# Ledger of designs, part 8: miniprotein binders against q56419

Target 1, 326 residues: q56419
Amino acid sequence: MEGRTLEEVQEEVFKRHGVLVPKKELEDLAKALEEAGLLLTEKVEARLKEEEEKLKRERPMRLAGLSYPEGEREARAFLEAFRASYPGEGEEARVLLMPHLEPSRVPEVYGAALAALEKTPPPERIYLVGVAHRPLKEKAAALPVPFQTPFGPALPDLPALQALDALLPFELFNTPLAFREEHSLELPLFFLKGRFPEARVLPLLVARRSPELGEALKVVLRDFPGLLVLAVDLSHVGPRFGDTPLTRTLAEEARRRDLGFLERLAEGEPEAALAFLGANPTRIDGVEVVASLLPLLRERKGKVLAHRLDLEAPTLSAVGAGTLVL
Below, E stands for the ipSAE of ESMFold2; O stands for the ipSAE of OpenDDE; V2 stands for 0.75 times the mean of E and O plus 0.25 times the DockQ between their complexes.

## First folded at step 22 (miniprotein)

Design t25 (at its last look DockQ between E and O 0.44; V2 from the best seeds 0.00; counts 0 for: pae O 1.9 > 1.5, pTM O .754 < .8, other shape alone 3.941 > 2.5)
Fold by ESMFold2, look of step 22:
Structure t25 (fold): chain B 326 residues (1-326), chain A 86 residues (1-86)
Amino acid sequence: as target 1 above (326 residues)
Amino acid sequence: SRDPFFWYELAEIYREEGDLERAITAFRIALLLDPESPLALLELAEAYLREGKTDEAIRVLEELLRWYPYSPRAERALEEAREERE
């Protein structure tokens, strides 16, 4: 978020909710920023260090009661409702692409993922690859600790994670704080752990394209077979993302880009899928993950099970979500 | 700092010190830098309620529910806030 001006922050708030924050209020916030930075930076750094140390032991639920139920019984009912929202049948997945957008906004897309999991033999482990929403020290990161869920802890596959780290030219475990609030792992994990309660997990984040990650994962998957999950969203269009207001034309283009991308992936042609996007004018979120994982996606054919371009009326914007099995 | 996580942690420090006005300001700064945090929105609303700023809490909780339609914690907090405003 380096280089952000006050006007950019103000416009982001406006685009998010259509409410303009008064100039005086923004000026007061800027003054508070300066005052807060004077005396408490050391305390903030100490708290972040403490939180980092806690994350080296476990990753707690952050979204229980906010995006999904906290209790196990309610969580199972929640899964059943999501599965019911998708009336179709799934297909066995070796690779699953699913969203990380708020589940209640795209219930049939998550339901399609559950349908695919119903057809998938329980894996020993799940390679869960999300998108870093906070800076990483490297192109990618992992957190080798239990992730808490309403279905019990998702235990890390430590041998597979250690093997992956050993194959990379950078330290894989050096950004624990990036996982603290990372919904691109937590939201898909709820569904995955609910369906595969015995599977171990490799929780991975990508910040920037890493061909090294894809090559290393190809090697690790031979020795440690499992389900590969790409937890990514698709198009991001409209004022919240720096565009003009969402029009029918922009929405149709976003849908066309999403489906063309997914269809080319389903044909085992990930390079063609990336080339189809060109400059990525609708800001498909999954590009860095797909570009990192090319060796795992080539020649692997499959099927698009669901897609939705979710409309955000308050921000005049939209986000695409899809389910693809390979 | 332009890191929303820095401002979130600063808000927690102010809250622990009992300085709810500065905690609210720090939560708002964090949300302006990264508006997609349902936990930060809930904590901001709770801080408003502790300060007796019920109208502001309701506005924040309604915002949270626009983004996160399934949010039992937000719904309970909103119900409480509306009962206080009557």
Scores: ipSAE 0.585, ipTM 0.858, lowest interface PAE 1.7, mean pLDDT 87
Fold by OpenDDE base, look of step 22:
Formats: sequence, structure tokens, C-alpha cells
Structure t25 (fold): chain B 326 residues (1-326), chain A 86 residues (1-86)
Amino acid sequence: as target 1 above (326 residues)
Amino acid sequence: SRDPFFWYELAEIYREEGDLERAITAFRIALLLDPESPLALLELAEAYLREGKTDEAIRVLEELLRWYPYSPRAERALEEAREERE
């Protein structure tokens, strides 16, 4: 029974998170579950409930000092440095695909995003669609509260969020805890807020493809125009993700899939981009986001501004990142 | 639970109880479920430093940096912790 349970857990984690948990870690997980018992579980649940209540008011910075500076002056210097890391010029974006990977790993990719933002008129609102790295109760979710940044709070566009909720067949405002530490929103938001300090934000997470989300957003965007941002990473390959250590062959395959995906998006063919990936063996995390936003991506022509497959040497794993303007 | 937050909170509980081994295990599980968020380990390490548990902080920070080698805050914390131990 125990072995079967561990394999089932491994499969579930892999399916849900794209991570293959080694057997040893699974054993540790099983042990931890056994040791936690009912009492500790109740205590955990109580703490989580308290945190959920806090998230009804605001979402504090979680990665300040780790991924980006906490102070405004330092944060501005950070933005300038990242912009400087990309030697090219940007293009006006109606849709921006950018990474949510640790910025220091792919500075020029974020720099390319900043270059695009320089050519983009300040939007009234930003639809920021990230990847849920935590389970959501529904396919997608939103958190209608201020998100703290070094540049001040990013304020939610409540009217637009409400309009979106009204068009969805599920409750949009679900799973607030999933937003507490979700870097797929926090990291891109740093750059977006720094560039567009007056823009309202719709912080959205996608856990599973939701065609309804794309259709609803298409309607909402007519009445509430704004910049659409897809905060997604690309391939995840190597031992951290269940592969062998990165090889030339594996890296080439990751790059091929990343670029093939982005190029098809740039051609206004998001369905072709998804089809190109097939079973997504290199685990492009943006798949569910793109699949959800098909109505907004169709027939839009654009340009790939940057791409990088960044090696994490300690784990011999790599993550792809890209910047695309539509 | 498949929620990384469950494991983060559990890790903190174990920390509060002085069970470093179980705390680290729980954080590792959280990292497996959410491999791109280093915050929990940093918070744990900082808590240990505040409590004067320098060795525990070092262990946590070393674990953090294995997964998140580009964390300047973690690197500085580790350096400070090592200096405090000497």
C-alpha cells in the first residue's frame, strides 16, 4: 500500500507541477505526513486561515530583497540596469509575454520587456496573467486587493475585475492563499509598476486552461481597455523536473520548443503554437495561460524580442524564458 | 496536502518546536511543490538568526542556495551567519 501511495503521489505531483519528486523525497514526504498528525494539521489550517484573512486587505511584497530591491531608489536603479542589459529597441505592445523567472537569471529577457514597455503608451490598466504554481479551487483566480511594490501599491481595477467575474461560469475570486507568494505575479509586477505607476492591475492566475477566461476577457477588454501581460516561463528541463542532467541534446530540444512556441505566437497562430508542443515534454509552463487566452492571441502579429535558456548549475537543470510583443 | 503553503506553515511549526530536521524536510517538500519560491527558507533562516541559532540558520541557508543560487539576500545572510559562528 505504501509503495503504491508514493507512486501515486509522485505521479500527481508530476502532473500538477511538472516536477518529478525523487523516491527519497517521497519517503520524506510520507514520513512528514505521518508525523504531522491531526494536531499539527489543525494548527497549520488555523495559520492559513489567518493568512487568508490578511490577503483580503493587501498582498505584501514577498520577494523584496531576494529577487529585487525593497527601496524605491534602489529599485529604480535595478530597472535601469535590467533595461541596459538588453541592447535592442522594443516595440509597442498590446500583448506582452514576459518571464516570471528569477530576474537575475535572465536579465536581458526582462530588459527586452522593459524595452517594449518604453514604446508602449501608459495603459489605464494591466491585465497581468500569471501561472498558478499552487492549486486553485477553480481553473483561474483573481485577487482584488493592492499588491505592494517598491514603487507603491499596485491598485486593483475593481470594476474590470467585477465585469470579468460576471462573465465567468465560476467564482473568479477564489483561493486567495495561492496569491500570497506567487512569484509569477510579483516579479513581472515589479517591472510593470515601475514603468506604469498609475496603471490599475488585474492580477490573474491560471491553473488549468480556461477557454471561458479568454472569451470573457475579450468582452471585458472592449469596455475596459488595457495592456495584456502573460507572465510565463518556457521549458523546464533537467533533474529538478524529472530529466537527466542537461545535455546539449536536451538544451537544443528545449530551445527548439521555446522558440517554436514563441514564433508561432508571433505569427498570430496560438493554436499552432500549442499543437507544436504536443504533450509538452519540456514542460513549458505558459501552455495553460496561452490555451486560456486564445481569443486574445489569434491573428495578432508580433515579434520575439529575447529568449534565454538559463542553466541552474547546482541542479544541472535549465529554464527557458522569452519576451514576445504582439 | 499538495499545497506548498501547508508545508511552509508546517515547517514553521516544527521550527517553533525546535525540530530542525522536520522543518527542513517540510521546506524541501514545499520547494518541490513550488520550486521557484525561496521565501520560506529565508524566513526560517532569519528566524533562526534572531533566536541565536546560527548553526541552524546556516544549514537552512545552504539548502536555500542549492535551489536558488542567485539570491543575494540569502548569500549575505549566510555570510553573516558564518561570521557570527566564528
Scores: ipSAE 0.292, ipTM 0.737, lowest interface PAE 1.9, mean pLDDT 87
ESMFold2 (binder alone), look of step 22: mean pLDDT 80; pTM 0.746

Design t26 (at its last look DockQ between E and O 0.61; V2 from the best seeds 0.00; counts 0 for: pae E 2.3 > 1.5)
Fold by OpenDDE base, look of step 22:
Structure t26 (fold): chain B 326 residues (1-326), chain A 86 residues (1-86)
Amino acid sequence: as target 1 above (326 residues)
Amino acid sequence: SRDEFFWYELAEILYEEGDLERAITAFRIALLLDPESPLALLELAEAYLREGKTDEAIRVLEEALRWYPYSPRAERALEEAREERE
């Protein structure tokens, strides 16, 4: 635990997840670690290194059979069902904001994304920008390898990725382990690959706002045109996120912030969208992504196609999801 | 970055080595750090089953289905666990 006290770990877990781990459990853990000794630590490090090496070749599916079907036929039926869950029509997207929440929780929001994709000419490449739910060594990262999907591998656009790396003040290809289980890429990619099987992909993660990323992407998009996808969720409220149980007031505030954020984006005013959130008290997930991509979002007019605040009943918490086309 | 994966990888190593008690502890810690970790949930359930703790396995799998309500994998595992309990 890198020299941290059990109390510090407990506090961190509480801050991150709203769960108070009993001290006894932490003690048992510490004891287990001590008993594991140096040898087990070395084994773990070796395993992690091996996993990193594997990720230099491909990123396997992690959520197949959990969030979506593993088989292609079943996966295609899954896509059609999600599209059917949204009764509206989509619009052509140059920029698509869509969720990365568990699809079954917000099917019509994903359906709206699919509706937009139906009206979108097949892009040569997709810039898929997700949220890093794990720490990155840099503000942003990319994994330049094939991502496995039920529809076959999503192949990276290496020339475009290299062009992007060359324009950034930091190494873009960092923290491969952060991609291993990152659902903010895997889940949207399922839908994107299913709709555009021939598109190359640039899988990007943002941990912290990087204005440099947006500026670099703006340049890269001139030479390497494609669809920009922001895979972000919206408000996170309730006990899982450090709030009291969901109330009408809390839900209304979450919706207000979600819709206010999306509407300002739809008006081509991403700075106003960020300003509207202020300190982001309802913890809109996509803030750092939007803040990084300001140059690409400015003056683009669009439409909010769907929004849902989905209740997680077991934890009395809720997560917002939305679909926006620009 | 290593810290988040450390406990999961430790749990897997322990599981592979047959140290189920410590594996279970490590998986539980991993799940504290990432409550929705699908692999940690499933592997924890498997560890419980191997240790003969069928009720705990069922509980974990039910939890997995809360996070992943679609999951055929979790459903099958749960059915098997229930059959083993009876």
Scores: ipSAE 0.493, ipTM 0.820, lowest interface PAE 1.1, mean pLDDT 90
Fold by ESMFold2, look of step 22:
Structure t26 (fold): chain B 326 residues (1-326), chain A 86 residues (1-86)
Amino acid sequence: as target 1 above (326 residues)
Amino acid sequence: SRDEFFWYELAEILYEEGDLERAITAFRIALLLDPESPLALLELAEAYLREGKTDEAIRVLEEALRWYPYSPRAERALEEAREERE
């Protein structure tokens, strides 16, 4: 029961929205759980076990029809519209930082990523490193199965994944359920698979910084060269994230933190980028991934192609997104 | 554990069993714990419609389109809900 109690849920709702969930609704649900007892809990557990077994075979699309089209023809047109949203030229990437925020909220940021991919020779494989939004059993994880996309399945690079697993002090294939709804992989993968349909993928998640992961990836990339993609978002500010309502001052601070972070990464100074954030007062999402991958980012210079702080007027909150090539 | 994962699965079970009021509560809890869960928004709207709460369904679908500006599934569901109101 170390998820969240009904009281903790009420406190989170109040913090985010200033309104309590009606106590009767919570009490009725708690009573249903109490009355059904072990039977209802057993049904939930059985369903979760079934889902886990399915994920050991493939990872289906979860966001088709919601974030991107289900059909291949419509998906290709959708992809091209994003490229058109960014009027500039890209640059060749050996490392690409791109967002995982809802694409239609930051279209030119994803367009900038496509512009970079346009200048990038097709890789044999893509190391796609996202942010775990659910707990992992270890600091990092992978799921070595096909990920379905409208452009066909993105096949795992099993030899590279196995080499990576062999170099880590923990089992890499450790938390299949964490991948079921993980948009930090699915949303970037739509764009990557659409541009590089033949590339294999290493779908990786970081929950907590792992220096071991970065050192292992440096070794694996030497023997299995490919494109490294950091699929991360930037600042998270406002009531949805536990702050006061968004003001001009908070938005300016978030932009300053985002751009300062990206610019230091672009100078090949990832430690300075992390130091610039200090206690990370605007909750930049990419910190744990960058901290894990320091050996791959040092002295690699590049360019910030795009940035947007996406304003959420209804929640008085904002999320930053950027595109960086190294 | 009782996180958004648990509440979403509980909501689906309750919905399938016809306990729509408790399913709605469980979907709302799941969404408050993880507001970037677009499938839960659509299923919450369907639960509201099945219980005859068309105005609530419309509000949820309008919210879904603010978070997910591209969503033909949400747009179609919203149009159908508005036709029922009429």
Scores: ipSAE 0.473, ipTM 0.810, lowest interface PAE 2.3, mean pLDDT 87
ESMFold2 (binder alone), look of step 22: mean pLDDT 82; pTM 0.790

## First folded at step 23 (miniprotein)

Design t27 (at its last look DockQ between E and O 0.66; V2 from the best seeds 0.00; counts 0 for: pae E 2.2 > 1.5, SAP 75.032 > 70)
Fold by ESMFold2, look of step 23:
Structure t27 (fold): chain B 326 residues (1-326), chain A 102 residues (1-102)
Amino acid sequence: as target 1 above (326 residues)
Amino acid sequence: SRDEFFWYELAEILREEGDLERAITAFRIALLLDPESPLALLELAEAYLREGKTDEAIRVLEELLRWYPYSPRALRALAEALEERGDPEEARRVLEEAERLS
């Protein structure tokens, strides 16, 4: 941690991407750190603390102009284009599973989510459960602040969030900085807020499975009804994720595991869905959220509306995305 | 432990202090830890442009577009870089695409 070596950084990069950074460039940065010493490190840490305090007031858009337009009119048109990319009809969702992968990579999967939302009565609130891509201090976290969107701020449901926090054996509001660039909330929220502009939001992240979260949410949802959204991706295969290499066979296995997982969820059998994956060799990241939320998924039957295993040209890897209504 | 946030914030501090070359290296480290970060890619491209390294900026923006192929911000930045390189016809085409996707 403190004093991570250049070799440790290089090892982590190699594990994630299969590419080694030239050691000279890392050595130049190490020399700059040695010359500036503790002061430069302390300045970085102070800036991160300042960002953390800002996130206790609001969460700004990070992907406007990159993943979606910043202006409301343009964002509305963009949203409608995604709906058009899915020619089918949706079904009413009490629980919606949708991706958090870059929308332009899986447009029909997001379009399927929009089709489901068309059939869903406007909820008073949305329980938006994403996957933490940064470490959390606990198994799960929330950020009880407005999240900015092109459709206006998504306001937090503070009473429901406070009720949830009170039922957990850990502080729910524990890692604001983890939300700063968390696309697993921002990208689905664009679509959800665009369809349900009056709904309040409970923005939740899961880092590690938390049965306590699922039990608490079951109680909170009874008293504060709303739409439950699992904003998760599916298989992660290829060199970026530790495989060598991405082959047609591995891609087909990833697709099979994605669909088998989703179909068992659609049968109301979340434990069977988890068991089907075994050791999770294709690294479906939805498993931690599903394992946390078992009490909310049992015996809820529904339908898989869409799936894609999207090939990542820059990393020669692939990520699966799907849409499931329950 | 140091992660993508640390390297990105270090790059920002180095850029603010005027050390653009080391800022570029720190942005590149952040991108090796998270290669799909659009903000780090945009900031890196801007740093290259401020150093007069227009060809490097274009390569970074083309990388950004491989991750975010329909990004108006990336396309506008690319158009600016192409204009700087002396490719005004291509810059105009790219800028028109950016405006269509806005």
Scores: ipSAE 0.438, ipTM 0.781, lowest interface PAE 2.2, mean pLDDT 87
Fold by OpenDDE base, look of step 23:
Structure t27 (fold): chain B 326 residues (1-326), chain A 102 residues (1-102)
Amino acid sequence: as target 1 above (326 residues)
Amino acid sequence: SRDEFFWYELAEILREEGDLERAITAFRIALLLDPESPLALLELAEAYLREGKTDEAIRVLEELLRWYPYSPRALRALAEALEERGDPEEARRVLEEAERLS
């Protein structure tokens, strides 16, 4: 296996995180790898295999006590506080677009999602579609196991997941390790489980646009109706993402793109939303998810409930978040 | 592929084996590949503390707490680090905050 060159790693880190890792750190890395030796590598591989096997049973909380409270009582108080942060009323959602950004960064956006959920009859199941921030073997994946939350486990809808798998040209149940620490599912799920404790969940990740996924889901939703949730963030701008420090111009462009994207979705024109972004120069996170779910988003009119471009002051970067109901 | 998962798991294994020096290196590498991993940051900080690298621990914890200001675990670690650095009053304040949030 041709080991990635240090330069390739550097380039990847730069592309992914906008950070140029010093060559010395890469050298230290290489040295550490050499020092780890074959035995440690084998041990790591064995551990990863064990973790993968565990993920066949359940997905434990990874961000409890960090992003949200671990205890149920505290978690309920957390939900109420976030709901309180949004002063408006929600609308019934058949499709909910909500963020997966750290909740404390955009509390009112999550509050808007909670407001929408208050107006939504309890669904039998939730199709939770997140963004794969790690590579998947296929364009999309699912993890058909209970996801732990402070409110108890979110149980998978196995029949619906199986029906979806049967309609896809690829194996849906792939890359379980990609789910282990994927916050794009865990964070939204906290709010969803807290509001709908009895709903089953289909935890889905999209790495690359999969039109097949949208078409398959459209069919599955007929037999297995439920709430569709797009857990996506919006623009990512600033040095962390390869831009100059946030300026008024850059922020205005990010907001313009975010709102233009959301508004077109709210009008039931997801293709127009994608076209509006073009090359996506502000790096809207949810593009691949929306592109995959076009059949489910077409002609659905809705409302943008909240939007925020949240400044990450230490890096002079910003991330957009929004809540949309359809 | 030696990805962030590989390095994180390596770091955990090394930590479990008591090789904190190499564990720290592995966590640092994991963080280079995934700089937003709160668990890696927390584990790195705790590893620094165990190695007596108090200043490094504080730095990492302060970074973590910028994004996760309500983490009792991170606050407890910071309190410990501050105490080790010789700042018992600040450590107490941070610990009280950790307790309040627990």
Scores: ipSAE 0.475, ipTM 0.794, lowest interface PAE 1.1, mean pLDDT 90
ESMFold2 (binder alone), look of step 23: mean pLDDT 87; pTM 0.836

## First folded at step 24 (miniprotein)

Design t28 (at its last look DockQ between E and O 0.54; V2 from the best seeds 0.00; counts 0 for: pae O 2.6 > 1.5, pTM O .657 < .8, SAP 70.594 > 70)
Fold by ESMFold2, look of step 24:
Structure t28 (fold): chain B 326 residues (1-326), chain A 86 residues (1-86)
Amino acid sequence: as target 1 above (326 residues)
Amino acid sequence: SRDMFFWYELAEILREEGDLERAITAFRIALLLDPETPLALLELAEAYLREGKTDEAIRVLEELLRWYPYSPRAERALEEAREERE
């Protein structure tokens, strides 16, 4: 089987980081490519099929002890510390936009989400919409199984998920493997399950905009009311994302685009928010989710509670995170 | 073309088989494709430690903690690695 060439790998690394990988590391990559064989490929494929079958039963924690505590009591103390990092008051959310960036990098942004949840009546279920970081077979996907958390399993709302699947022109449950490492669900879920331990969850991922998803969710929400959560990050700028090293000017542009996007959403104008970004030059992560959910966002006014552009010293890059209540 | 998830899975298989040299290379390829992967950083550090490359493990764990300031698994591994170096 033909593997990638050294030049293809070097070009990808340069596009991602803005610098070339040192020659020794390129030689190591070449050795790995030469040693990759049909047998190793078959082992990977077999392992992934086995993992896919396990995910049809439950989704285990992948980030316990890495991003949040493993035990319930320590996890509750962790949650309380995040709330304390945002000294303001929240507002009731019918729709909540929150990040999925590493929580300890943007503590006040997650704290603002907790402040909003304090004002929000406990929902029967949460529609948790993240961003797919692994390819999906369709524009969107769901995984109708328990997601493990330090607060116990977050149980799926199977009737609502089945109703959603029935309304879509594509198979909703056909990419279970995409959920195994998906932090855009796991990190927000930690906070949501900690605050609403009795709520069931619809764990959803968007890869590409799907107007069908938004229309279907509008129908499902009438019969199965709940909290809609957009678990999305904002601008992605710097060499990791194909730019020159992050400058003050680029950082200011990213912040301006993040806030302009959020403010237009807060005005109930999601189409205007998308139009404001044009070609999305700072690569705001939330665009495909917002574009999918237009029917649920139109004319719903609210407030931006927090924003941070988080600087990544190792990559000279940055990622924006925000909290919006509608 | 093969993506980050292929290399990560290959690295895990190789690590389980005890082929630490190839596992380390596969983890590094995965991290070059997506550096925001804390479990891969931790497993790379573990592989370095099992191969006796304590200085490299410490550097990777320090990198992990810059990405993920709260990480008790990384902190424990770093403490152990520093004690072994001593």
Scores: ipSAE 0.634, ipTM 0.875, lowest interface PAE 1.2, mean pLDDT 88
Fold by OpenDDE base, look of step 24:
Structure t28 (fold): chain B 326 residues (1-326), chain A 86 residues (1-86)
Amino acid sequence: as target 1 above (326 residues)
Amino acid sequence: SRDMFFWYELAEILREEGDLERAITAFRIALLLDPETPLALLELAEAYLREGKTDEAIRVLEELLRWYPYSPRAERALEEAREERE
């Protein structure tokens, strides 16, 4: 924040997180920074360094007991309940697009993902591509360590990760701290690990569109076949995201864009899906992920299994979520 | 970069040093920077509980549960906090 105006910081936060922070809150932030002083800043930096070193060994659960149960027995019951919330049958997936929104907000959408997984033969590995809600040093990153879940650790596929790294023009293993609390990986991974306990995982984050990532993955998938999972949300509309309170018109526009995006993906036309969004005025979350994975999405036809625009009543805002199989 | 990680860790350090007021402020800032998870609210509530500020903890936990109604950890904390207030 040093040297930047409050308006510039507000814009940056909005750009990065899709959240409009009130100026008053930014003033409090500035005051807190001033009060923290240099000495506390150094202590924080030292602590973050220690945390980074821990992430070389494992990534612990951060949302256990909040977003999902910590205990295995309760976690299995949780999975069953979510599956039950979707009345339909799934289809076999080679590519699965699913949400990373708080599960309780869109249970039937996660249920649809579980239904698809029921029809999917157990993969040897899962390429889990999430959205970086924190800055990365590179366009994309991976964390090659076990991710803790109630069902035991999700183990990394090191050979496949190494093969991917070798094909990228940048260091894949960057910004480990960005993974520490990234829910776009943790929440989908709960469901994936619960269904496929023996699958290895490649936890990937995308911050900015990387065509190189899609091309590299296409090559890696030949030698290391697996399930590709896009953990992305859809529209973000309302006051939290800089809009007016949700209206019928705004909700209809969000749904139109969400469904238009998903339907074009289902037809195997990912470029058309991106073009349909244009400037992305409803702030579909998954655009950078889809843009990065174009080579893997082209000509793959599939089906939209579920969609929901979920109202967050306290802020009169809404977030779209969907499940698509290819 | 002074992102949500910075403020989260700062809050913990401040709490450890006994500066609860500034710790609470730091947790709130962390929440603003990452409003998609309940973690910052939970940590804030737990900080209140550790310092014997039961009423403040209850208020934060009730707010958390409005946003995340199916959070067993938060529910247990709220129940315990209410019992301590009685």
Scores: ipSAE 0.084, ipTM 0.611, lowest interface PAE 2.6, mean pLDDT 86
ESMFold2 (binder alone), look of step 24: mean pLDDT 79; pTM 0.735

